VHH binders against q9xw16. Designs and how they scored, part 187

Target 1, 132 residues: q9xw16
Amino acid sequence: MSGWNAYIDTMTAAAPSIKRCAIVGAADGSVWARTEADNVFKASEEELKTFVALFNDVTQVPAKGADIEGVHYVVPRTEESLIFGKKENTGFFAVKTKSAVLIAVYEGPNEVAAQVRKAVESMQTYLNNAGY
Short names: E, the ipSAE of ESMFold2; O, the ipSAE of OpenDDE; V2, 0.75 times the mean of E and O plus 0.25 times the DockQ between their complexes.

## First folded at step 16 (VHH)

Design ze4 (framework vhh_6fv0_2; at its last look DockQ between E and O 0.97; V2 from the best seeds 0.86)
Fold by ESMFold2, look of step 16:
Structure ze4 (fold): chain B 132 residues (1-132), chain A 119 residues (1-119)
Amino acid sequence: as target 1 above (132 residues)
Amino acid sequence: QVQLQESGGGLVQPGGSLRLSCAASGFTFDNYYMYWVRQAPEKGLEWVSTISSSGSRTYYKDSVKGRFTVSRDNAKNTLYLQMNSLKPEDAAQYYCAAEEHDVGWPDYRGQGTQVTVSS
C-alpha cells in the first residue's frame, strides 16, 4: 500500500463533495493512489496517460474537452497548471504538481465546486513545496 | 444585483453574420471571466466561448473556432460575439454569462437573444 493514500484521505476530508479522486504520475498517468471501495476511481491507465498529456499544452484543451472515467467533459477554460471540466451537475478539477497530477471528481453546484478547487489546490501547493 | 442583457440576434441566411452584444451591470465587470452559451429548442445548454477578465485569453468550442470571435470592452461593461459563416446548427437562444466562483463555469446568465439561420 502506498503512503500516498493519506493524501487521498486529506483531500476527501477537506471537501466531502469529492466523489472520487486520484494522484497519478504526471509523466505516464500511473496511479499512485486513488479512492477505493465504494468510491473506486475507475479510469484506466491508458485513459490516464492520455489525460495527463493534456498538461503539455493546456491552451489546446478547451477546443475538444477532456475524458475521465469514460465520461466526456466540456472544458470552457484552463489555467497554467489546472484543467477543470463540466458535465451537467458533475465536474472535475485536475492540477499538476512537479511530479504528479491530482484529479478530483465531484457533484454539485458552483459553490460546492469552489470548495473542491480549494482542497485540490491546497494539496497541489503542499506537494510542490515538498518537491513533488 | 447582477444584470446581463443580450441583444443583436435575428434572422440570417446560412453563411451570414451577426454581432451579439451583452450589456453588464451590478458587478465589477473587468474582474470576471465571461461566457457565451446557447440553447437550441429541446436541447441542453451548450458552451460556446469564454473570455478572460482582461480579454487577453479566449476559448472556443471546436465547432465555432475560426468563425466566432468573442471580445469585451471593459470601459463600456460590454461583451461581444461576432458570428461569421453561420450554419443552421448555430441557431439557438444565445446567453451571456458570468463566472463568480472561479470554477470554470458561469454562475449568472441573461435572458438571451435569438439567432435563427434559415434559407
Scores: ipSAE 0.759, ipTM 0.887, lowest interface PAE 0.8, mean pLDDT 92
Fold by OpenDDE, look of step 16:
Structure ze4 (fold): chain B 132 residues (1-132), chain A 119 residues (1-119)
Amino acid sequence: as target 1 above (132 residues)
Amino acid sequence: QVQLQESGGGLVQPGGSLRLSCAASGFTFDNYYMYWVRQAPEKGLEWVSTISSSGSRTYYKDSVKGRFTVSRDNAKNTLYLQMNSLKPEDAAQYYCAAEEHDVGWPDYRGQGTQVTVSS
């Protein structure tokens, strides 16, 4: 699992506005890697279990929103393998791969958020091609 | 220059209906996700509904589902919000908004139209 930290570093390097991010198991929300130290990703196991289950039917997520790290985000729309939310000047992007969910929490305006989406979707593509 | 002009607001009694319109110009309307958002006094901006560029996908805040219907006419560059069974808590300034950055949140919005719900 320590090898997954490299992917965390890749995403955070690609999008400096990412404050925290994690790679978790798509099936159970188990944490495979996460930002640590001053930028610890703090979502609980139960929260992540609930969160990854949202991908079972993303069409229902906008009505209820999504919670990450005890923070409730508005989710105005979803895509098949993408859940993204907004709260004030913060937000998150979560993408699903074959076996994982990548979550990036960011701070900043929509302009910088676009870079975050690009970073996580790039990683999504890479991992999917790698079989993960 | 992006321009959005909302209309159709007004005063209605609880249980009443309104139909909001948003005239869009200055951008390729049919390429954009469009939003309705609202702001009540002393509250922050609240997401209400989203519609995809083609209109094939629609999303609603839970509290308005079954009562509000978003639609669009891309030939007319117009966004609509049919509001039925209005409640006092629906009272707000309503804005149409366009999403530019594909980040799941709008970027531009109009001046808004006032919706008041009172007996």
Scores: ipSAE 0.893, ipTM 0.946, lowest interface PAE 0.4, mean pLDDT 95
ESMFold2 (binder alone), look of step 16: mean pLDDT 82; pTM 0.818

Design ze5 (framework vhh_7pa5_2; at its last look DockQ between E and O 0.96; V2 from the best seeds 0.89)
Fold by ESMFold2, look of step 16:
Structure ze5 (fold): chain B 132 residues (1-132), chain A 119 residues (1-119)
Amino acid sequence: as target 1 above (132 residues)
Amino acid sequence: QVQLVESGGGMVQPGGSLRLSCAASGFTFDDYYMYWVRRAPGKGPEWVSTISSSGSRTYYADSVKGRFTISRDNAKNTLYLQMNSLKPEDTALYYCAAEEHDVGWPDYWGQGTQVTVSS
């Protein structure tokens, strides 16, 4: 999956405030690519399988929130293909494409979070148009 | 200036009810997702409920679902929280809040209204 690493680089370049991110399979949460080295995206296959299954009905997510990398986030609302959560000054955006889920974890104020949303949604659109 | 002013808090016994209101001004109320968030003594903020700009979608934390109802009256620029079957654990300062940046968390906050549930 050497080509999938380029998409990680594209997202992090578009929104430098992304601390960690990953592209995972929508069916099983398998990791296709992730940030590495000093910014390793650390989530187990079990956690990711549970997480991507939330997209089966995003309307149920706000009641209990979501877990990524062992961190629990509140999810006050969702959109059709978007789950986004908050914990103190950190948060995540996760978007579903046909085959994948893109996950980005960030830290910063809401203005910074808005840039992260734009970056992940741009990639979501690109992958959907490419059939992924 | 954006202003959010909560009212309707007070002291009630367990099992009681309260209705909170939030008067909004300084922005186009109909365009904003609105929130109730509470802060119990010594705790950080706890999200309670969210309502879409039109009122067509509502969301609740599991701890309040079935007991609390969020609503809005866009003609009066007012947000509401009907709280039934109150428990001591619901004791908190309740904030009205508004989301500006489309990131799933509020930007503007009121000063809060105190709800105290005790015998």
Scores: ipSAE 0.805, ipTM 0.910, lowest interface PAE 0.7, mean pLDDT 93
Fold by OpenDDE, look of step 16:
Structure ze5 (fold): chain B 132 residues (1-132), chain A 119 residues (1-119)
Amino acid sequence: as target 1 above (132 residues)
Amino acid sequence: QVQLVESGGGMVQPGGSLRLSCAASGFTFDDYYMYWVRRAPGKGPEWVSTISSSGSRTYYADSVKGRFTISRDNAKNTLYLQMNSLKPEDTALYYCAAEEHDVGWPDYWGQGTQVTVSS
């Protein structure tokens, strides 16, 4: 396990409703770490490359939505370093750090989604402070 | 308790216009992101538009962008949706909705107002 896997474990421990998550390079979508085994994060390299590019202009994302793991999510709004999507009882949070994008796919109502956001943004803050 | 009451729906011909209103009460309206979401017969809910608490940020689904305008009057606790150039595919029950948990999706919903676009 790489050192980045520890951050995956930290996020998933902080928010049990996270089904899958990944840490990828903000520049090219390369996977640095991801959930594996029974919870494999399955986004393709091409998909991740496209996804991280959404952060170049987050204001345009709501019109088109976002795709993760072959699933299309509606994105009703964005924030400067945050893209979050919704599909039925599932959704995702994606936050951008200095050099990475953290993606967490979750299942559950808004109450548990809030916990996921906190977990991902906490990690975002940590990594930013660490220079990543 | 949170109350959201939509109005302004009706039947119009293609190319026509409608203006929906939503009267909000029971919560601090000007602290909330507000939404319009619609449901067509036999289909799931479709997000239409979002507006920030101050109204400074607005978001639109591609299907309505350029035709619909979301706005709000916080002094009146009212949300609006101006719908121009209406199409038959815009036919749906339109819901006003409010976001509580800051997760990019609403928590409270009105009863909806029917919009029918037909020649």
Scores: ipSAE 0.914, ipTM 0.956, lowest interface PAE 0.4, mean pLDDT 96
ESMFold2 (binder alone), look of step 16: mean pLDDT 88; pTM 0.884

## First folded at step 17 (VHH)

Design pa1 (framework vhh_7pa5_2)
Fold by ESMFold2-Fast, scan of step 17:
Structure pa1 (fold): chain B 132 residues (1-132), chain A 122 residues (1-122)
Amino acid sequence: as target 1 above (132 residues)
Amino acid sequence: QVQLVESGGGMVQPGGSLRLSCAASGFTFDRYAMSWVRRAPGKGPEWVSRIWGSGEYTSYADSVKGRFTISRDNAKNTLYLQMNSLKPEDTALYYCARGYPPIPEGDYFDYWGQGTQVTVSS
């Protein structure tokens, strides 16, 4: 059974620099799907609940940064439905849809980040068009 | 302690109707998409229909579209499947399944009921 895991597989295939990712509920941070085994996405329920709440007012995020998997990321700026950050050679992109938040953690230089952003935003568009 | 209990199956003639129910307990029902999945004799499982937790979105397999209607009553923690214009090909064990918001090509189900038998014959 693939369910939401098929979307995880699609994103990681589109951008191989994605090391870990998850799809979580926008209202509560409940996990719909995440990478597992060697690539397990380790965020706690409490951390995810806090993280999705950042989308209630993204303008406050650059002052505070964001925490994912116990790692504090610098967030240089935000867009209405996009939060992204960097910590050395590691970074993330998170996008909000109507019902979900997609989080992708990647590793690599800034040139690679553009590919990861495209993959995440393409999935965001697809899910929004599907009513999610 | 998650439980899903189906009821409403039975034997009916072609062209007849049946209404299936699934009583859910042990979880916050309105947070989960729910599906009906069937297994015909000698075949693998076939997804039939899904409904979002809120009830805002429903989807159906092409084989049942226009004949079956999925609905839910979140106050009663109950899922329904109204089956009209039944065909012999609809004969199967029907399962209530808990999953995430629906995609027609397949869904992840973490809990299933025991199933209720529907037989369409003459």
Scores: ipSAE 0.006, ipTM 0.174, lowest interface PAE 10.0, mean pLDDT 83

Design pa10 (framework vhh_7pa5_2)
Fold by ESMFold2-Fast, scan of step 17:
Structure pa10 (fold): chain B 132 residues (1-132), chain A 122 residues (1-122)
Amino acid sequence: as target 1 above (132 residues)
Amino acid sequence: QVQLVESGGGMVQPGGSLRLSCAASGFTFDRYAMSWVRRAPGKGPEWVSRIWGSGEYTSYADSVKGRFTISRDNAKNTLYLQMNSLKPEDTALYYCAKDYPPIPTGEYFDYWGQGTQVTVSS
């Protein structure tokens, strides 16, 4: 919880276009850390449990989309450890590590999306190398 | 603007100890992970150790694990590296760095200051 907040701060500093983000347990969707106050990540524990279960078979996700913070996103495609979605000017990137799922919600055009993806994938690489 | 000022380096014999300090300013210190990075003559930078903003979690390069201890004092905006059982291979300029997600090669952004020289020789 508290120690994981430092990684939220690091990720948002690396990509300021991230509006809200969280680090959650891959097994159960339990929140390890999330943005708070005016940037609070609002997903419920039940929604997060459902969301992390999508990584059990990412190939099924594009047909149904994904829900984050009560918002339904169109998921155009997935990769083995990556789910990303788009709704109008808002989008998200979610990546799975050994023990965690990182979720970042952003607003902006495709150029902004590329920067957010880079930040999330860099953190994914770091956590995997650190054994998480 | 971000400023990082390293100190505490010096000359020491193999098996000796040194304590490095880094005085930070220009950002909210406790909101960022901090790292120590070193550069030996003729080599590229090598990440040494990281400590999270809270101080709760630390990590170390295999080359220093068990010998070095990273710590921080958030009330004083100061980062420390306690170096024990020093080896000639530890000879390098040591930089403190405001941490970002590492590049795949393990290098970090925000190398600040001139560094502090550590020389381990007989």
Scores: ipSAE 0.005, ipTM 0.160, lowest interface PAE 11.6, mean pLDDT 82

Design pa11 (framework vhh_7pa5_2)
Fold by ESMFold2-Fast, scan of step 17:
Structure pa11 (fold): chain B 132 residues (1-132), chain A 122 residues (1-122)
Amino acid sequence: as target 1 above (132 residues)
Amino acid sequence: QVQLVESGGGMVQPGGSLRLSCAASGFTFDRYGMSWVRRAPGKGPEWVSAIRGSGEYTSYADSVKGRFTISRDNAKNTLYLQMNSLKPEDTALYYCARGYPPIPEGDYFDYWGQGTQVTVSS
């Protein structure tokens, strides 16, 4: 069984406003761990493969947006290892580490978004320092 | 504003017991994982134990497994660490920290208390 599920638990504990999240392989979008049951992260393997490939050239993303769980998000800007998007009252943050991409979907106002971003970026730093 | 306040530390002889408490305020306590982390003189921080927000899924460092028990009372916004069979090597400043680390040696915590001193000696 995947020990990566503990990382999902850590992120959702740090930012309880995360509705769904996943940790996927940066090379292929394969799911290592995700929220489950009523909060299952439902992106297909094909969608995730397309999504992680966005990190190969993040400068193209704001012009086209990004798709997660069949939902098209407006991406206002990107940073080298960060893609974030918004659609009405729903949003996401995705960050790339050496080996993984962390994706967190949330719902709520800007204060909630800031908390979710902090949790995702803290985990990104932790995993990079651990060699992932 | 997030606050974590530890209590219950003290001096005890080897083989003795202590119960540490951490009073949390400024956030929805039952939605956050919590940890105990200790720091002995001349050493870096050592993660001791963690508990998820619901009280399910507890985790322990190998050095304390079987001797320490982490628990929480979400109605009282309080985290506990029951320490039994204390050893001189358990002497450290003990911190309450918000977070549930994925790797025991990690430092993924966003808020820390002031710490409470535990001294185990004859």
Scores: ipSAE 0.000, ipTM 0.155, lowest interface PAE 10.7, mean pLDDT 83

Design pa12 (framework vhh_7pa5_2)
Fold by ESMFold2-Fast, scan of step 17:
Structure pa12 (fold): chain B 132 residues (1-132), chain A 122 residues (1-122)
Amino acid sequence: as target 1 above (132 residues)
Amino acid sequence: QVQLVESGGGMVQPGGSLRLSCAASGFTFDRYWMSWVRRAPGKGPEWVSGIWGSGEYTSYADSVKGRFTISRDNAKNTLYLQMNSLKPEDTALYYCARGYPPIPEGDYFDYWGQGTQVTVSS
């Protein structure tokens, strides 16, 4: 497999609980790759531009929450390069690298969330070390 | 300083088995795709197998599916390739490599080992 889609496939294989995910540009939220067809990642260009701008100051995010695919998530806390949210039985993890933001949406309990976080953070480390 | 050191190659008869090892150092091993790549005499390199994270995802070239198994021990920073039902066509120098097949921006394997020779002959 060629293309950024190979990295999407890697994340979803590592954590099958990931329902939809994307790799987007950190500067503008432009989509580099995303899940398609039956599990299409549905965020608009405007929403993604707003979302990646949250990484300019993650400490403000818990007060406001975050919107992904038209769903408003409660963000209980953030770390320097990590935003995560919860809404009922769904959640997301988003991590920033030098040039990209990785977003993974999942369904399930906290045990599932831990596996998704591991997959996303592993990819974050790989891309940072590759210069992305 | 990134280093990859292969071992476990040798000579076997057709139908035999070998287990290759790759000792990695100088980087956070469990955060990278690792691959096995081989080069047969007179041919270019052929990607054989890849593994990510703690082994949650593995991938194989069609030529080795069902015969080879890739695995890793992240606590020991070691990559393995279990090769069963070996064929003369598997004769090659086998390399441990950091990375996976390319992305659109022309990404490639950034570190390779010295290789370990596998010879399958009667």
Scores: ipSAE 0.000, ipTM 0.168, lowest interface PAE 13.9, mean pLDDT 83

Design pa13 (framework vhh_3k1k_2)
Fold by ESMFold2-Fast, scan of step 17:
Structure pa13 (fold): chain B 132 residues (1-132), chain A 122 residues (1-122)
Amino acid sequence: as target 1 above (132 residues)
Amino acid sequence: QVQLVESGGALVQPGGSLRLSCAASGFTFDRYAMGWYRQAPGKEREWVARIWGSGEYTSYEDSVKGRFTISRDDARNTVYLQMNSLKPEDTAVYYCARGYPPIPEGDYFDYWGQGTQVTVSS
């Protein structure tokens, strides 16, 4: 098993409203680790390659939205290294590091979203500091 | 080149408290996971607690959860283990350890200190 799975476990423990998440390569969307079994992160390799390419110019994303696990999300705005979206009671936060993209899909209201964002951004900071 | 030096081990009575410190040098401290292991006489070394990020992420072995707290001071390159409600079963040599990102599968740490003895008895 990959050591990256421990980082998945850490994020889901920090924010229990995360339903599915993954750590993927920033260059190609290759999966380094993801939730499995009852919480399997379902995105295809092709979808992830398309998704990570969105970070090449995040300013274009709000006009088009983003697709994760075959679900189209409305993206209200972006920040330099952050894309987030909403669809009804579900949403996601995705952040880019030097070498990776962290994606967390959650369910719940805006209060829950704040906790998920904090967990993902904390992990982003840690990985950037570690050279990833 | 990497050095981890533990201190704070002592004889304490059951129910007492103790704080262990680990001074790290020879690497960029804030970029590594840090942890504590212990080894009791005649037993294998077991993991106790780990920390990474600026304290955002911690985890503990079940037998110490709620009693022990791991923390770090990145400005001083130091890891701490605050041990409360100590039991005779906590008697062991405690080791500070450095992990690398990502945490290695099967083994979370690549460098260990020399250890500090904690004895819990009257």
Scores: ipSAE 0.013, ipTM 0.194, lowest interface PAE 8.3, mean pLDDT 83

Design pa14 (framework vhh_3k1k_2)
Fold by ESMFold2-Fast, scan of step 17:
Structure pa14 (fold): chain B 132 residues (1-132), chain A 122 residues (1-122)
Amino acid sequence: as target 1 above (132 residues)
Amino acid sequence: QVQLVESGGALVQPGGSLRLSCAASGFTFDRYAMSWYRQAPGKEREWVAGIWGSGEYTSYEDSVKGRFTISRDDARNTVYLQMNSLKPEDTAVYYCARGYPPIPEGDYFDYWGQGTQVTVSS
């Protein structure tokens, strides 16, 4: 598969601190592409369906947190199309486009988090401009 | 109005190098992602490489990583594919396309060029 995997490759090249990531459908959480092998993104279809539904009302997310790959993350705040969370030395950034949700899980300090956020938001902008 | 014209295809020996060019016209080139595809006889068309974001973002099919480099010259409305360490398996017609492959099938593009033949043989 060369299609959506090319976008995964691009995000990980831009932010090598991304441990695992995925591109999923915004409507149903179906996986379009994800990291594989030693870096396999392990979220179930049920978990992803629940996760993408969080974007229907992001203002409720900080009160309850978010689950990704069976890990419960504290979500300190949200923006209109951005959910991010932290759990000790791990974290994630998730952004919604017109048709997709991009999820990137990383490990490391705040400097690493900033790099990951930039990569994910850049891809969000590109996909929105492409009509996705 | 939109035109893509590939050039640079040739007969090359294994281990050789070749640079393909794609001249674009009829659209605002620097606003679009560009891709290279290839198709060998009897096989499906395969995505090879893509470039966007003023050239800072590139991606490659696994079999060409480390050997091929995609680049662009926005002032000249041209995208390039530098092919090094060529193998007989790289023999194909190479196509330039406007856009990036959003799905695995790889045939969802606005516009295609006519292609340029690359043959790797001794």
Scores: ipSAE 0.006, ipTM 0.238, lowest interface PAE 9.1, mean pLDDT 82

Design pa15 (framework vhh_3k1k_2)
Fold by ESMFold2-Fast, scan of step 17:
Structure pa15 (fold): chain B 132 residues (1-132), chain A 122 residues (1-122)
Amino acid sequence: as target 1 above (132 residues)
Amino acid sequence: QVQLVESGGALVQPGGSLRLSCAASGFTFDRYAMAWYRQAPGKEREWVAAIWGSGEYTSYEDSVKGRFTISRDDARNTVYLQMNSLKPEDTAVYYCARGYPPIPEGDYFDYWGQGTQVTVSS
């Protein structure tokens, strides 16, 4: 089994409102680890390849939104290594590292969103420092 | 300038208790998971415990479950390891590390302290 699953467990423990999440390769969207079973992250290989390519120019994303697991999210703005979106009471945060993209889908209000963002950004910082 | 400084290692009798401390500096402490590792003479370095979130989430290696407790004080940039019911096989140099549970493929860890020696002997 993939050792990257321990990182998925760490993020979901830190932010229990994360419903599904994944760590994927930044170059091609290949899945390194994802939530499974009752919380399986259901994005296709084609969708993930398209999604990670958004980080090539994040300034274009607010005009078009982003698709994750076949759900279209409104993206109000982006930062250099961060894309986040909202659809009703559901949202996501995605951050890019040197080699990976971390995607967390959550449910809840703005207070919950802040906790999810903190968990994802903490993992981003750790992986970048580790050379990933 | 990331720095981790362990303290609290000592000679302790079997069945005794000891608390280790790790003082961190040079980074935003509350944004990182912290871990304890140990290395006994002639053995590989072994993960012992990890803590993340606001101290709410912890994980332990099987041989220390129920005996060791990891905790943190984010206001003081310190992580602790409370060791109870110590056994001779707990004898090792204990290291503080910044990072998540180990990845089996990489054995890569961010930053380590200098270590603190724990000896459990009569």
Scores: ipSAE 0.013, ipTM 0.188, lowest interface PAE 8.3, mean pLDDT 81

Design pa16 (framework vhh_3k1k_2)
Fold by ESMFold2-Fast, scan of step 17:
Structure pa16 (fold): chain B 132 residues (1-132), chain A 122 residues (1-122)
Amino acid sequence: as target 1 above (132 residues)
Amino acid sequence: QVQLVESGGALVQPGGSLRLSCAASGFTFDRYAMSWYRQAPGKEREWVAGIWGSGEYTSYEDSVKGRFTISRDDARNTVYLQMNSLKPEDTAVYYCAAGYPPIPEGDYYDYWGQGTQVTVSS
């Protein structure tokens, strides 16, 4: 299998509350790797292209929210390379690297969210340092 | 000059254990993801295990989970693969690779070793 799936496995192992995740091209939303089978990440290429474009102007995102897997999330605030959202007991963290966007969808309370954020930000740092 | 040198390959009986080592030189080892791949005769090369992020992140191919453990010693510029409960299906040449995750459409690591033969047979 693709070695990009190793990064998916690593994030889900670090934060078991991640239900689905993907690594996507920052420029075009193309899927490099995603969770599959029983925990398949279901976003379409069109949706992902729209989503990664949000990083071009993150200031607009809190007013509009963000759509992932056909689910509309409330985005309370953004940082330059980080978009996160909440909807009931679900949420996501998305971080941008030089070449990729990492998206992790999780379920659980706020304590769980902190673990997921740490996992994706650690991976973001590693990939940026590696030139990705 | 960059070099990866694998060692530890041997003939072992089913159910046995073996530890492979990969000694690295010529690059900043702790900045690289390290992986083990294997290739059996007549088969395509397959990824086995990976380690990165100062050793805090590991991942494994499904058929080796629970049996193989990857680790690294950055002070010694070495990555290891501990193989337990070996099966005849694990027979292959094992390769060490240094780089980043394989790029989509290719399996392009910066550096590869020469390989070490593991044979699991009675």
Scores: ipSAE 0.013, ipTM 0.290, lowest interface PAE 7.4, mean pLDDT 83

Design pa17 (framework vhh_3k1k_2)
Fold by ESMFold2-Fast, scan of step 17:
Structure pa17 (fold): chain B 132 residues (1-132), chain A 121 residues (1-121)
Amino acid sequence: as target 1 above (132 residues)
Amino acid sequence: QVQLVESGGALVQPGGSLRLSCAASGFTFDRYAMSWYRQAPGKEREWVAGIWGSGEYTSYEDSVKGRFTISRDDARNTVYLQMNSLKPEDTAVYYCAAGYPPLPGTEYDYWGQGTQVTVSS
């Protein structure tokens, strides 16, 4: 449904440093909405299924890292319902809600990371309050 | 008793304006994001606009962006859709729904019965 693109638009407006992002089902990694065209989020169905399963035990993730769009990210630490990673000048933040996982990939120095994190956590709060 | 009641639909000429209202009762309105949908004859129901519970963020379908404005008055348990520069293509029954667009396998808890908007000369 095109309606889920409104969530993508809200996050990217709040944090312009987001290069690609998606909202996926927490149970199966199915894509509900994602950035498209020049900013297409390229993760495969199998990769996303593997990625959302990381939220079943986030404490194991720093030892393994995480793969998004075929790129392996170092995950320095995790927090409850939050996985984030870094690879050179690229990074991501992923948060889990009741029913969804929001993934935002950004590019830039550490200074932009805080804005991206704030955007995904704000959306996490909005979706949880909406019952998702 | 939970209900959403839309009003304000009318026949207007192209280029005209209308404000739709949706009065909510029976639930904690200020805890819900609210959405407007529309359904034209022979077409599927489409999402038009949404507003988060705090009123901080609004979002619109591309075809209405810049012409429509969603707002809310939590003291009156009401959400509004201000429609400007109306086009014949905006002719539809407009529905209010409690929530933002639903997830696959879920549905809105509450829908209104709709209000008819006709844009014709």
Scores: ipSAE 0.012, ipTM 0.212, lowest interface PAE 8.6, mean pLDDT 81

